# Ledger of designs, part 31: VHH binders against Vitellogenin-6 (vit-6)

Target 1, 176 residues: Vitellogenin-6 (vit-6), of Caenorhabditis elegans (p18948r1340to1515)
Amino acid sequence: ANCVVKSTKINTFDQVAYRNQFTPCYSVLAKDCGSEKSEPRFVVLMKKINEKKEWKNVKVVYGENEIEMYKTEEGLICRVNGEEIEYQPESEIEKKQYNIIWLNKNTLKFDSDDVTVQFDGVNARIHLSALYRNQQCGLCGHYDNEKETEFYDAENQENTIPKFAKSYLYKDSKCN
Below, E stands for the ipSAE of ESMFold2; O stands for the ipSAE of OpenDDE; V2 stands for 0.75 times the mean of E and O plus 0.25 times the DockQ between their complexes.

## First folded at step 23 (VHH; framework vhh_8fcz_2)

Design U4 (from U1 with F27R; at its last look DockQ between E and O 0.71; V2 from the best seeds 0.00; counts 0 for: pae E 2.4 > 2)
Fold by OpenDDE, look of step 23:
Structure U4 (fold): chain B 176 residues (1-176), chain A 124 residues (1-124)
Amino acid sequence: as target 1 above (176 residues)
Amino acid sequence: QVQLVESGGGLVQPGGSLRLSCAASGRIFRSYDMNWVRQPPGKGLEWVSGISKSGDSTTYADSVEGRFTIIRDNDKKMVYLQMTSLKTEDTAVYYCAREKYYDFETGTYAMDVEGQGTQVTVSS
């Protein structure tokens, strides 16, 4: 299943389209919400970093790894656990549990067995393994093949789209 | 970087079978959905079949559905296309292609032909 974020338009895993106004605080696009796990297997986060240009920052938390991708004037920047990965044309970087692929100077791909994220600084496409059917939560929906439950909030309650979106804001020391 | 080499093509009679192979080199073959595309004489590239990274999902063009089977072996870094009940219209150069990236503008996946392909000719 695929979720596409194009500018402010989100097409969920269950093929529901809606608009979301991203903020300078991270929103959860996709997250492993299955079972009572101590830590989710993955989290895909997105925040706005330049409103005028619709530039965004995408953060993928995969196990203990943190992959950050964001748009700059010079192109996309990729950081793995805080270390910048320099652009190499057609480069494919193999990590222990995932891969980073520079598709071009302005497009990155995070690839794992669980989730794949393509990002070009403004738009993102998230591919989720079928293993996460009924285990997904976030702005990309529940991936349960039911469009009626698409806007259930983080507490699994039906809500308006704004409240739905708000429920998936990532709260940290900077954003609460 | 992944390199692709197609093989297994040949001349067969209608109703015959062929098995195409695509050998991939590179470390992160598993990162890509793989596809077979073909180019009939005098025509453009036509998508034939696709297989997910894990191999759990397969898709086929309507023209080959039920006749072709796409398989991948990630350990061997191979992609196969088993073709059965071949028709004259299946005549083409066949290429394996990585699904590299999603084009946000067009809403489609971009694929590049990276190998030289293998010729399949179906003729009585």
Scores: ipSAE 0.601, ipTM 0.879, lowest interface PAE 0.6, mean pLDDT 91
Fold by ESMFold2, look of step 23:
Structure U4 (fold): chain B 176 residues (1-176), chain A 124 residues (1-124)
Amino acid sequence: as target 1 above (176 residues)
Amino acid sequence: QVQLVESGGGLVQPGGSLRLSCAASGRIFRSYDMNWVRQPPGKGLEWVSGISKSGDSTTYADSVEGRFTIIRDNDKKMVYLQMTSLKTEDTAVYYCAREKYYDFETGTYAMDVEGQGTQVTVSS
């Protein structure tokens, strides 16, 4: 299943499209919401870097690892647990539990058995294995196939989308 | 350096079978979806089949569905195309290709053909 996230439009895992505005605060795109573990296996977050550019920051929390990808004037940057990794031709970083791949100078891929994230500084594609059906939550939907009524069966879809989006704003000290 | 090597082509009669192989030379093979494309004589490339990085999802062009099977072995870094019920219109040079990235503008996956291909000829 794929979720495609563009500047103002999200096409969910369940093939439902809606408009969303990112803020300088992180929103949860996709998260392991499985019932039997206290900590999610992964969380994929996105925020807008500034008001005038469509540039985004994507953060993947995977186990104890934090991977950040973001656009700058110098190009796309990747940080792994705070350490910056610059583009090198054919650069691939293999770790025990995941891989980081430069698909080209302006496109990164985070790859794992649970989640794959492709990011070009503005747009993201998130892929989940079918094992996460009914175990995923976030702006990319519930991955529940024809149970798409999360923001549809509330009165008026337009009234539901803002509340749905606010519920996935990532809590930190400056974002409530 | 050549990273993908196709083999297994040959001359076969209509109704016959062949199995094509594609060997990858040592990059992170398991992180890529893989595809077969072909080039018939005097024509451009056409997509034949694809397989996801784990092997749990396969896709086929309408013209080959039910006759061709794509398979991968991530331990050996191999992709195969099992071809049966071959027809003369299947005559082509066959190439394997790695997925490069999702193209957000077109909604499709960009691929590169890197090998020399393997010739399949179906004739009486």
Scores: ipSAE 0.346, ipTM 0.634, lowest interface PAE 2.4, mean pLDDT 79
ESMFold2 (binder alone), look of step 23: mean pLDDT 78; pTM 0.776

Design U5 (from U1 with T108K; at its last look DockQ between E and O 0.85; V2 from the best seeds 0.00; counts 0 for: pae E 2.03 > 2)
Fold by ESMFold2, look of step 23:
Structure U5 (fold): chain B 176 residues (1-176), chain A 124 residues (1-124)
Amino acid sequence: as target 1 above (176 residues)
Amino acid sequence: QVQLVESGGGLVQPGGSLRLSCAASGFIFRSYDMNWVRQPPGKGLEWVSGISKSGDSTTYADSVEGRFTIIRDNDKKMVYLQMTSLKTEDTAVYYCAREKYYDFETGKYAMDVEGQGTQVTVSS
């Protein structure tokens, strides 16, 4: 199952397409929404860097780790827990629970058993393990093979597309 | 360096079977979906089959579905193509390919074809 974000167009895990205008505040694209868990195993977030460019910032929260990928005038940057990971041709970074792979200098992949995120600074592809059938929520939908429930919000209530999208705006001190 | 080494091809009669192998090195093998592609005589490359990085999802071109099986072994860094009920139209050089990117413009996966391939010839 794939969710594809092309600039503002989102094609969800259940193949429902719509547009979302990203803001400088993070929105949740996909997260572990399992009913028995107090904390998600992963959260994939996206925000727009500024209003003049289609450039995005993607953040993956995976366990205790925070992986940030974003476009700059100098190229694509990756930080793990605040530390920049240098692009090296043919280099791949293997960690115990995830991998960070420079597919080329303009394309990154965060790879884990739960979620995979490919990002080029503007567009993203999110792939989920089949284990998250019926356990995923976010702007990428619910991964339940049901188009009628695709726009249920973070509290699992049916909404219009604008209210659905606003419900996944990620709250932090800068975006209250 | 990325290396993909194909083997197991040969001459076989129609209806016969072959098992192709691909040995991979120079990259984190378990992080990539893998594919088989082939080049029939005088034609360009055509996609044959794909397998997800975990091995839990496989896909096949219509022309080979039901006859070919793609398998991977992440511990040995190997991809296999089990071919049965071979037809003369299956004659081609077969290549192992690493999926590199999802191409947002085309909606298709860009692939690395690095090996020399292995010749499969199906004839009486």
Scores: ipSAE 0.428, ipTM 0.698, lowest interface PAE 2.0, mean pLDDT 83
Fold by OpenDDE, look of step 23:
Structure U5 (fold): chain B 176 residues (1-176), chain A 124 residues (1-124)
Amino acid sequence: as target 1 above (176 residues)
Amino acid sequence: QVQLVESGGGLVQPGGSLRLSCAASGFIFRSYDMNWVRQPPGKGLEWVSGISKSGDSTTYADSVEGRFTIIRDNDKKMVYLQMTSLKTEDTAVYYCAREKYYDFETGKYAMDVEGQGTQVTVSS
């Protein structure tokens, strides 16, 4: 299943389309919410970088790894565990549990068995393994083939779209 | 450098079978969905079949559904197309193609067709 974030439009895994105004605080696009795990297998986060442009920052937390991708004037920047990976044409970085693929100067792909994220600084496409059916939560919906439950918040309560979106704001020391 | 090398084509009679192979190199094979496309004589490229990077999902064109089977081996970096009940209309040069990236503007995947293809001719 695929979730597409194009500017402010989100097409969820269950093919529900809606608008979300991203903020300078991270929102959870997709997250492993399946079991009472101590830590989710993955989390895909997105925030807006500035007010004037639709440039975004995407952060993928995958196990102990943190992959950050964000738009700059020079192109996309990718950081793995805080270290920048410099762009090289046709560059593919193979890691133990995931891969980082530079599709071009402005497009990056995080690839794992669980989740794939393609990002171009403004838009993102998240592919989720079918193993996460009914185990997904975030702005990309529940991935349960039920459109009626698409806007259930983080507490599994039906809500308005704004409240739904707010419920998936990532809370940290800087936000919320 | 991305390389895709197709093989296994040939001449067969209608109703016959062929197994095509594609050897991939130069990229992280397991990170890409793979496809078979074909080009019939005098026609453009036609999508035939696709397989997800994990191999868990397969798709087929209506024209080949039920007759063709796409398989991949990520360890060997191979994609296969088992063709059965071949028809004269299946005559084409067959290529394997990598889904390189999703185009956000068009909503389509951009595919790389890098190989020389393999000729499949179905004739009585």
Scores: ipSAE 0.830, ipTM 0.911, lowest interface PAE 0.5, mean pLDDT 94
ESMFold2 (binder alone), look of step 23: mean pLDDT 83; pTM 0.827

Design U6 (from U1 with I28L; at its last fold request DockQ between E and O 0.72; V2 from the best seeds 0.73)
Fold by ESMFold2, fold request of step 24:
Structure U6 (fold): chain B 176 residues (1-176), chain A 124 residues (1-124)
Amino acid sequence: as target 1 above (176 residues)
Amino acid sequence: QVQLVESGGGLVQPGGSLRLSCAASGFLFRSYDMNWVRQPPGKGLEWVSGISKSGDSTTYADSVEGRFTIIRDNDKKMVYLQMTSLKTEDTAVYYCAREKYYDFETGTYAMDVEGQGTQVTVSS
């Protein structure tokens, strides 16, 4: 299944399209919401760089790792646990729990068995393994082949699109 | 350098079988969905079949469903197309294609068709 974020337009895993105005505060795009897990296996987050730019930050939390991808005036940057990953043209590399692949200088791919994220600084495509059917939550919907419940919030209540979107705002000390 | 090398084509009679092979190198093979596409004489490229990176999901064009089987071996970095019950209209050059990235402007996937292809000719 695919969720596509094109600037402000989101096309969810269940083919429901709507617009979300991203802010400089992270929102959850997709998250492992399986009922038996003490920690989600992955979380994909997105925010604007700042109020003035339409450029985005994407953060992937995968196990104990934090992967950040964002655009700057000098190009697309990727950091893993705070350390910048140098651009590398494609080559044969060993498969790890996850891999970070530069598809070109302007496009990154985070690749794992659970979730794949393609990002170009403004747009993102999130692909989930079929194993997450009925186990996904976030701005990308629930991956349950049910369009009428796509905008149910974390308490399973149907909401207007703005209230649905606010329910997935990631809160921290500066974004509450 | 990304390379896709197709082989296994040939001349076969209607109702016959062939197995095409594609050897991949120069990229992390198991991170990409793979496809077969074909170019019949005087026509453009047609999608034939696809297989997910894990191998768990396969898809087929209506014209080949039930007759062709796509297979991958991630350890050997190989993609295969097992073709049976071949028909004259299956005559084409067959290419292995890597799904490279989603193109946000067109809403379609960009595919690498890197090899020379392998000719399949179905006739008496």
Scores: ipSAE 0.595, ipTM 0.816, lowest interface PAE 1.2, mean pLDDT 85
Fold by OpenDDE, fold request of step 24:
Structure U6 (fold): chain B 176 residues (1-176), chain A 124 residues (1-124)
Amino acid sequence: as target 1 above (176 residues)
Amino acid sequence: QVQLVESGGGLVQPGGSLRLSCAASGFLFRSYDMNWVRQPPGKGLEWVSGISKSGDSTTYADSVEGRFTIIRDNDKKMVYLQMTSLKTEDTAVYYCAREKYYDFETGTYAMDVEGQGTQVTVSS
């Protein structure tokens, strides 16, 4: 299934469309919310970094790895575990459990067996394996083939869209 | 460099069968969905079939549904198209194509056709 974020418009895994105003704080787009796991296998986060241009920062947490992608005037920047990866046109970088694919200066793809994230600085597309059906939560919905439960929070409580969005703000030392 | 080499085409009578092969190299094969497309004489490219990077999902054009089967072998970096019950309208040059990226403007995948294709001719 695919979730598409186009600027402020989100089309969820269950094909529900709605608008979300991103903030300077990370929002959880998609997350492994399986209850039997001590730690999520993956988290995809997005925050706004430019108010006027809808430029974004996307962070993918995959296992113990953090992949950060964000828009600049010169193109996308990619950091893996804090280290910047130099841009190379049409390059593919193989890592232990995932790959990073530079499509062009403004398009980057995170690719693993079960999660794919394509990002162009403003828009993002997330593909999840069917294995995460009924095991995923975030702004991309519940991925349970039920459109009626799309705006449930992680605790399965129904919310308005604003409350739903707020429930998936990532809380850290800067964003409480 | 990305290379896609198609083979297995030929001349066959209506109702016959062919198996096309595509050998991929020069890219992370397992990271890409693969497709077969074809170009009939005097016509543009048309989509035939697609297979997910894991091989778990397959899709077909209505015109070939039930007759064609797409398969991939990620270890060998191969994609196949088993064609059965071939019709004269299946006559075309067949190409394997990589889904390179998602185009946010059009909402579609951009496919990369790199090979020379393989000719399939169905004639009595």
Scores: ipSAE 0.861, ipTM 0.928, lowest interface PAE 0.5, mean pLDDT 94
ESMFold2, look of step 23: ipSAE 0.550; ipTM 0.779
ESMFold2 (binder alone), look of step 23: mean pLDDT 84; pTM 0.828
OpenDDE, look of step 23: ipSAE 0.841; ipTM 0.912
ESMFold2, fold request of step 24: ipSAE 0.452, 0.526; ipTM 0.701, 0.737
ESMFold2 (binder alone), fold request of step 24: mean pLDDT 83, 82, 82; pTM 0.818, 0.817, 0.814
OpenDDE, fold request of step 24: ipSAE 0.849, 0.861; ipTM 0.915, 0.923

